# VH-VL binders against f1miw6: the designs that were tried, part 34

Target 1, 251 residues: f1miw6
Amino acid sequence: MPHFAKPLLRNIITRNLFNSIKKKQCLQYLQTLRTLQYDGFTTVYFGETDIPESLVTGEDFSDGYYMPTPTWCVVHAGGSQGWVPWKYRMFLRDELCIKQEDNLFFEFCDVVKKAYGKCAIVVKERRRQDATRPKEGKETEAQAHVPSVVNLTSVTCCPEVAKSYGHKLLTLPSPYNYLNPLDSAWSSLKWFIINNRKEFCLQSVDGVYSYQYILFSDLISKGIERINLSKWRTITTKVRRWENYYLGKLS
Short names: E, the ipSAE of ESMFold2; O, the ipSAE of OpenDDE; V2, 0.75 times the mean of E and O plus 0.25 times the DockQ between their complexes.

## First folded at step 8 (VH-VL; framework fv_acasunlimab_arm2)

Design q3 (at its last look DockQ between E and O 0.13; V2 from the best seeds 0.00; counts 0 for: pae E 15.4 > 2, placed apart)
Fold by OpenDDE, look of step 8:
Structure q3 (fold): chain C 251 residues (1-251), chain A 119 residues (1-119), chain B 110 residues (1-110)
Amino acid sequence: as target 1 above (251 residues)
Amino acid sequence: EVQLVESGGGLVQPGRSLRLSCTASGFTFSDYWMSWVRQAPGKGLEWVGYIYSGGSTYYAASVKGRFTISRDDSKSIAYLQMNSLKTEDTAVYYCARGPYDTDAYFDLWGQGTLVTVSS
Amino acid sequence: DIVMTQSPSSLSASVGDRVTITCQASQDISYYLAWYQQKPGKAPKRLIYDASNLETGVPSRFSASGSGTDYTFTISSLQPEDIATYYCQQYDSLPYSGLTFGGGTKVEIK
């Protein structure tokens, strides 16, 4: 009687294997990062965050009427040196035509080269939603396909482009996204938005109608500026502690 | 001295309302989130809700629609308005200083005030 | 809401013993975990934040570690003054989600 190992065990094994693979990837990432740092590369974290309009307006959708509000995507970079001296970009996500500004990553690479020299540019791994179908096919040697391109929602990051400027592009494995200090910076930005949005509201009375305007650009700009070098150092120090922890644990 | 002091607890009948106050001193109250946490007798800690420095609130499912958190920054006071009280709401209610920016949470607690809901 | 499963619910140990408490989250909470000590009749006191950072003034016998869903709190050498209930608390995904505590671990001395 072929003991049908219950699909639950397969899921556990798959999860364990997945975890093992991701751990290995994390170790490799960390080792590579350290090596590059020793080699004189400046570490820069490049990424994006989503800012729903509701976060800015303060509209409480808790009553179940989930009206999809427009979502803004903010793109920026930072590290132990603070924000990169590059102007952050903001895109509306719902606009089908996210003109992937093909040139945005080029511009970024050029700016960081001028500012810091050789950089280790760290980006987050995008969870490919589609990879859940185990294509049953051929055991082709999982050559660690260094993804030739890391697509952010609004920006395409290409290792070859980075290389052309003397940089290295590193991908942070998805389970370890918290090792990106930019996430803390984004959280701080969002905190600022939530707590200060009223100060950026203007009321206008036009005849019979009253309008409330939010100075969105100013709100975002001030939020970003608020994350000063001291804050960045604190955030990156925390991340470094975690990095060291994982280097020790996974080695 | 940096401190939080809760007040307003007492005995109340089911279905009635009670308002708790948390008076803050020794820090810039307006910069912090404030939270309420309760503990039923002999039980664990349960988060009730928090209020942002900007006045937005978030509540646990167990109290949503019945409880309201507010704040008066001019007085450095946070409030918990409790309506439609149930026997299961019997607890020591703590106010706690929430985060500043993205810093660690619940770094300051009051001594708590006892609320007993009984017929 | 994220569920925090804390174990054990209670333990009794001798002075000088190593005490270990575990907390498991229903999902990955990264390092957004705090540990609190609550002595009888007192308000909780934070001991650890961000999974492993010791609060200022807290004795070095207290430590914590963990990642993902699994976290551990340790007292390296239990002291009489450590009699308390200990709680883990997650604060992941703030400000968009609620806060949740573990069920607590009562620590007693034999």
Scores: ipSAE 0.126, ipTM 0.681, lowest interface PAE 3.0, mean pLDDT 85
Fold by ESMFold2, look of step 8:
Structure q3 (fold): chain C 251 residues (1-251), chain A 119 residues (1-119), chain B 110 residues (1-110)
Amino acid sequence: as target 1 above (251 residues)
Amino acid sequence: EVQLVESGGGLVQPGRSLRLSCTASGFTFSDYWMSWVRQAPGKGLEWVGYIYSGGSTYYAASVKGRFTISRDDSKSIAYLQMNSLKTEDTAVYYCARGPYDTDAYFDLWGQGTLVTVSS
Amino acid sequence: DIVMTQSPSSLSASVGDRVTITCQASQDISYYLAWYQQKPGKAPKRLIYDASNLETGVPSRFSASGSGTDYTFTISSLQPEDIATYYCQQYDSLPYSGLTFGGGTKVEIK
């Protein structure tokens, strides 16, 4: 019987020592978000999660065999209005997915414009994207050389594309993961997978991955459907409580 | 068309066992977690326990170790096995459906079946 | 377990009156609260979920609000068909937390 809650089933909260630069970035993010909300922008959280095939199959590969298994990246978006009416995407993580899906963000911006009008599109900052800066010593200048593109591992999010649809692209600073309601949605999806994966196992008959993909897609689709509007409102209400707390504390 | 129907209630002596069934129709049973809720005569609602789609269970303290919830997805039936029954277990027993695996409010209820535990 | 304290246990009001029922949780339940209506001889029916959201088909005279530990259910203009017992129910999704109902409020017409 476990002593701790499973980290895959809850939002993961990183309790690192706060940097004054990261605090300023968080405050700027929150102030900008509130301004956009008051100006009538619909908030939409756009992001990704990793689902290794071992999570789906239930197989344990720790028995001294380090065979690589594929990791799937699921890309979707949602907010207080539920999942965006946009077909989620799955990519193989062990390939360079960004190179193959350069128009996906364009399609996304069009869909959310048609569904909601102007949106504040929030994307979580990935920690290692800025590690390729020039080698001058410690990276202490967080604002100096911000890339013109906000990258997920599988999708390029271009601010100019968002602007061309009347949207505004915002980046959530990485230490503040609990301000991303999509992380809670991903935890719920992974919980669904863990508890339902045995019902989707099939014996091999022909090409193994063809039948595995059918089961995998159906499992993910059902897991996504299970996170309904009511759950999204609960998740986003909890996030808004944290946002208000930090606006008051950091101001 | 969407329904839950309980069966198996009746009069039993203290210390004996009884199994209740909840038959579902009109929806994909395997997609939903199921719960049992009871109501003693003239009293309020008391949650008994639930079973998740994946088979994980959770029970109220008053029934832990005595009651077991199970499901047969091929037949669309949830079961409540009640062992070591006590007079305070006398109630109408409802089965109820939750909307998703992570939420536990009940959007569909059966009509209930009466269990009377009396010597 | 989270204890739900519901008040009043019963009330009588005239047709057209505003009726208010309260639930207090023993700890913060973060809007994870539903309201049920149980008419005599019937199973309960969910009216409201996530503290404030009306089910489809529920008349607009029903409403609810609240946060933290304190939640309120209101019938803005009581009708004869609203005679029932009303229950709140918490469903805080923290691991291993039990589900609990309030004690109920019997609503009658004078």
Scores: ipSAE 0.000, ipTM 0.392, lowest interface PAE 15.4, mean pLDDT 76
ESMFold2 (binder alone), look of step 8: mean pLDDT 89; pTM 0.904

Design q4 (at its last look DockQ between E and O 0.01; V2 from the best seeds 0.00; counts 0 for: pae E 9.3 > 2, placed apart)
Fold by OpenDDE, look of step 8:
Structure q4 (fold): chain C 251 residues (1-251), chain A 119 residues (1-119), chain B 110 residues (1-110)
Amino acid sequence: as target 1 above (251 residues)
Amino acid sequence: EVQLVESGGGLVQPGRSLRLSCTASGFTFSDYWMSWVRQAPGKGLEWVGYIYSGGSTYYAASVKGRFTISRDDSKSIAYLQMNSLKTEDTAVYYCARDSYDTDAYFDLWGQGTLVTVSS
Amino acid sequence: DIVMTQSPSSLSASVGDRVTITCQASQDINYYLAWYQQKPGKAPKRLIYDASNLETGVPSRFSASGSGTDYTFTISSLQPEDIATYYCQQYDSLPYPGLTFGGGTKVEIK
């Protein structure tokens, strides 16, 4: 397992090393994370991944008819302790129904409190699409604006909510997303989907028509469940190695 | 003490049914996956199936459609319902725990219970 | 289903000898391999998991390595208490979520 992650991480590290601001943010993140860990906070990575329906159905769009297929969003959390004992959520991303479940983060915070006590909840920084325009404006002292709210696509994460449960919400800087072990878990899930989707297909014949159904929920559930604690530990150990590397390099 | 104890084994005729139980103690049963493994006399180990903490099950092809695994977390018991038993099903049946959220993969086994299918 | 071919089926060695057992999978199992020891009349005991990780309390004379389809289990210095049948097991390998054991290797002392 160690062989696949090494080259990708090297290339990502080299590109991102040029932004001094982002480096500082990374260092701050890592220092804060370590402090919390020393203070007895359990680190939990909370996040989402997109699963296009085409990934599940195996539809080959190579013939140029790109029909936009629905995209499903899976929300879950994990860390060195494996998956959080919380039921993952799935949402359909359609133009109309990004139903942000406002209460989902409350539920999550409650569950992790019960399971682990005080937690350092790590979420990814949302790439503001709009920041491509270099507003020439004034070097205002980047006071580390602890964002009052971190919006995931499907879930709103509020630092105040986390705090109310005794947790700390941390934002992982976007260039360092590979320091989130959840990404490796999502990759594993997607790989599972691609390779096992046929086993979750049912065929139905209704008169003159033949239908193929995919047990999507079961497919996702099985894909999540297969990522056992050993795998999580391996992934998190790798991440920790990188964290230590950056702490040493950036300090 | 952390332990698994299988029960329910015995002599049965072909075509009959038998239910095995695996009673867990000394740990939080609901946090663990449970597996059944069997061993025919003088033969190797054969995986039968498992049940996840969430209740999902998977079975070996050799027993699929005949055997069912279930669990009662309130009682800390896993079950193996064996239907349509064959002579080839004669074996010592072991239950083993597997942790999803701990490093305890098949780290605990019962002593096994003997099932003999004979006319 | 993934087939695990274990070799040899039996071996006899002297105390202090190096013992090597091999397990070959019908496909890449991505290090999802465990090794078990089963003594006569006893339940199996896991010695190795994830291809090379030694279980807590297991003597250091036991080791394992491998990748892809080929895996090896080694006893560096065979002891009398090591008389047992050893099994490899693959788990959670795509596309088959099932578990499969090797045929076993009976280890005896001369």
Scores: ipSAE 0.018, ipTM 0.517, lowest interface PAE 6.7, mean pLDDT 84
Fold by ESMFold2, look of step 8:
Structure q4 (fold): chain C 251 residues (1-251), chain A 119 residues (1-119), chain B 110 residues (1-110)
Amino acid sequence: as target 1 above (251 residues)
Amino acid sequence: EVQLVESGGGLVQPGRSLRLSCTASGFTFSDYWMSWVRQAPGKGLEWVGYIYSGGSTYYAASVKGRFTISRDDSKSIAYLQMNSLKTEDTAVYYCARDSYDTDAYFDLWGQGTLVTVSS
Amino acid sequence: DIVMTQSPSSLSASVGDRVTITCQASQDINYYLAWYQQKPGKAPKRLIYDASNLETGVPSRFSASGSGTDYTFTISSLQPEDIATYYCQQYDSLPYPGLTFGGGTKVEIK
């Protein structure tokens, strides 16, 4: 990111992403997070991203021919210590509507407790499509049509479960999603997929679709592995600079 | 030119008050938070406090309740009001700017102003 | 507050020598550490941030490394203009009061 763009970017973000209610929520979130960090809580960002299968296969229907493309949801967590030592989860989008793993959040809380001790577990505010949502798209021309991507949570994160492990569950308020370093990690993963999908394809005569799934899983696994501790430090340091900036501006 | 210039130091009796000023030039002052750091003669650096770009302040325990930091963004000036001064407050006082690019404090320092608290 | 223990408090070395200064934090500070140079009668100058990143314009003979609680600052070939006191500073406790400097290391020639 060019240094000359930072003053302009700050002003754009300030003008476009703040309203009085969300500013207050952001300040409260940041103050709470910093208090927990000072008290020895390890910050862990828990979240999900959608990866359409077309991104992996490289199939382009720009000539107007379309077919349904499945979308995968990847669930993982990380922070300044890197990825949590927890096997990421990958779900097919339609399976997310049916599948709710009641024990997944319990397992996650146990794993991070063993790895780091008490944690501040940060999740993004869940976005739901309903008639009562703010009209940001109408006002800004951001996307007036129905969104093609829905960021679904396949896991129920219960504050009482987190508390039972000595953790604190925090919700990052929308629209401050750029304060979530996991989103930067997801962007890096998607960029890795785009640049490496040719290398993970094998030529086959029969069983092409079955073998493509195996390569898809391998591609995702390699992409996650590529986001190493050094990358996580860069991402979290950048987020912390934005956090300090907003603590200053909002305080 | 990008710089910070402190002023207002001098000799003062214990129990009295003194106000330091830090004048900024060459950058958009309202976008930065500002710190005061002091250094007693022959000793190391001690953070005194800071003020966010939005105006909230934080202080070291040694000065909390006695010192007040403020800012005037229209004039690009930060202030340190020091009340109930003690002999151990004798130090060179620096103001410093934080760089949001690196999350490292004090990318720009003033020259310092000496405050001597002596009866 | 996080205590920064800096060692040595002073050293004397010849021009061209390798100089090493250490800082130990009382808890893991997660690479949120800077190194400053202060020449006599002048304000400190930042040389290194985020534990290992060299500030622009700082000579390449300066470097630093470390992790967790233990951090090291190195001058690979000491020059006469490097006579100064060097300080480490943690900022893991931001924004709370308790930003902490090490005690300093005075570096002299001969």
Scores: ipSAE 0.006, ipTM 0.522, lowest interface PAE 9.3, mean pLDDT 77
ESMFold2 (binder alone), look of step 8: mean pLDDT 88; pTM 0.896

Design q5 (at its last look DockQ between E and O 0.41; V2 from the best seeds 0.00; counts 0 for: summed loop charge -9 (limit -8), pae E 6.5 > 2, unsure alone 73.3 < 75)
Fold by OpenDDE, look of step 8:
Structure q5 (fold): chain C 251 residues (1-251), chain A 119 residues (1-119), chain B 110 residues (1-110)
Amino acid sequence: as target 1 above (251 residues)
Amino acid sequence: EVQLVESGGGLVQPGRSLRLSCTASGFTFSDYWMSWVRQAPGKGLEWVGYIFSGGDTYYAASVKGRFTISRDDSKSIAYLQMNSLKTEDTAVYYCARDSYDTDAYFDLWGQGTLVTVSS
Amino acid sequence: DIVMTQSPSSLSASVGDRVTITCQASQDISYYLAWYQQKPGKAPKRLIYDASNLETGVPSRFSASGSGTDYTFTISSLQPEDIATYYCQQYDSLPYSGLTFGGGTKVEIK
């Protein structure tokens, strides 16, 4: 009687396997990162964060009507040297026409090459929302296809592009996102927005109606500038400790 | 609603085992670290241990080797398996959510469950 | 493990008074410090993170500052609803050591 391993066991096994795979990926990431660092590559974390309009306006939609507010995506990069001397980009996520500025990653690669030389560019793994449909197809040997392209929400990061500038593109596995110091920076930015948005508000009285305008660009710019080199060093030092921990634990 | 609910507490004899559960709702459980924190009656807060999103665990010295934290992301549940219980383990046990993106811990707490270890 | 020394262990003040609590770490923890409020019979609530960042929805009468080993939590004007035990907590030592709390400060109203 083929013991129908209860679907629950399958899920546990799949999860355990998934965890094992992700651990291995983390180790590989860390080993590669250290090798590149040893070889003189400057580590740069390239990423994006979502800024909902509600975060900026302070509108509490807690009353159950989740009206999807427009979401802005901020793209920037940083590391132990602070923010990359590259102008951050901001995109509206709902605009279908996120013209994937096909050239944004090229521009970025060029700037960091000029600033730092050879770089290890670290990006987060994109959670494929859609990968849950098991396409039934062919058992092709899961050669660990290093994804030829890592798509951020707003930016396409291509290993070949990075390579053309002498860089290496690394993907941080999703369960280990806390190894990206950029997340701490984004959290600081969001905190700044929440606490200082009133200072960036202009009131206009037009006849019978009063309008409040938020200087969004200035708010973001000041929030980014607030994260100085000292803060970056502290955050990256902490990340380094975690990296060392995992290198020791997973080796 | 975003919430954590602890369960499984009760009276237990020294040397016995007890398993606590923390059920999460209202957020993507798999994206967060989970912690256990305990508080003895009339005493301060004591961190017990972590389980990270990757499944790795870290424990306080006081419980290391006796307690095990695990998680089932499919059910949005974190567990605290407590073995070889001592009278000193008597406490309200809280589960707490850790936000890895802010580097700040314990942004969400459960209401706690009481564990009493007595002969 | 990093030891957090919190003082005082208890204090009694009048409504409207300024209340100050201190926390000293056994080593430099940078800004990796949080402050929690625990009301009687309730779970702790985080008020401050990263030494000085106020949580969303927390009243502005709460503030904190500090660097290195020395940190301060302040209630600018004590209110009746502020009766609670307050805790500092460091999270700098991970992954090499555990999280540690201060001993707590019980705040009462005269």
Scores: ipSAE 0.313, ipTM 0.731, lowest interface PAE 1.8, mean pLDDT 85
Fold by ESMFold2, look of step 8:
Structure q5 (fold): chain C 251 residues (1-251), chain A 119 residues (1-119), chain B 110 residues (1-110)
Amino acid sequence: as target 1 above (251 residues)
Amino acid sequence: EVQLVESGGGLVQPGRSLRLSCTASGFTFSDYWMSWVRQAPGKGLEWVGYIFSGGDTYYAASVKGRFTISRDDSKSIAYLQMNSLKTEDTAVYYCARDSYDTDAYFDLWGQGTLVTVSS
Amino acid sequence: DIVMTQSPSSLSASVGDRVTITCQASQDISYYLAWYQQKPGKAPKRLIYDASNLETGVPSRFSASGSGTDYTFTISSLQPEDIATYYCQQYDSLPYSGLTFGGGTKVEIK
């Protein structure tokens, strides 16, 4: 990295300390990931994305709409072997599907164990934007010194569940999202929706809700299929180039 | 709606400084990295530099040491601080985003902001 | 940096003509090449990515091919709305060095 002579300001000092901590976390993540890969763990990236209905319709007409449009959460996983052979999930946000979320990670760990053997399961670090959790309909016991679970919005990812299947759960530090090939897959899915939604929007103008819902699910399914093994290999190869670069740079 | 809007361009004298802003909307800014690309009047496109979502920066040789790229993820803004401006820095400055879905790096562009460096 | 040599620098053609633009990279860029269209007074628009893939919604008269160091962009039947400057851009060099554009090709109608 070339040298920099930046002015010294209170915000720059705070940002420099924050960046240093995150760089160390990234290096630790990368070193752990490489160790697991050398030990024969298959890397899989597990995550979620939000797809608001307005992305599909292309229109948000405030004068004629009295109900907020729903936002869907899609949960899936993939890696250099393509999408995991596991049916992706779609959830409405703030639904009473929280109980189903508790079992989903257990099912996922079983599926990837059968498909690939022991896996390094990578999830993104939760953003610091959410200080308050939604109210839960179940008891939460806080007896441990440090929390033992990593949460996505829709799924609880428990390290002990992963360990029980011989997997390792890793957390990717938030600022390094470009080291998560699943984010590139999600962006590709959203661009597929934007570029093909006019076919779907014509159906939504017909006003048949059940018909409209079916086409939305089919559009998502087609977008997932568009991200084939060749695409997955392209995005994971690019991620590995970035990983190698940062391993040389940060160490 | 997904968009980028540049601002802060104008007329400046050689040797002075100017800060450009790139305001993003309609997407999760902190997940993306951003580039600055410039185009001198009547000339082609020239990449200026980029900033990763993690804050690391890289610069073209023509601006290295004079320009600084930064970002404020809480405001969804990328900045280009331009110091020691020269007449050859006169250009329209574009902000551009990586789409991840193609590895093409410039799936979204702003309309640009003109910087004129003359005495 | 990877040097992108684009030719011709300008051309004039009639409506319906076939137009071909070439870019040559100073080293193998492994299909990591995009083509952009920039209409006068507007920001560039990506037309083609990964050397040959049309962006969704781009008319089928646009195509591109190439490998290694040599890449071509073709408009099979030039239309009046295709008046623009076209640029190639490599993205193989990240993160190790910078992105580079070709010099551009101005396309005009006679």
Scores: ipSAE 0.014, ipTM 0.518, lowest interface PAE 6.5, mean pLDDT 77
ESMFold2 (binder alone), look of step 8: mean pLDDT 87; pTM 0.881

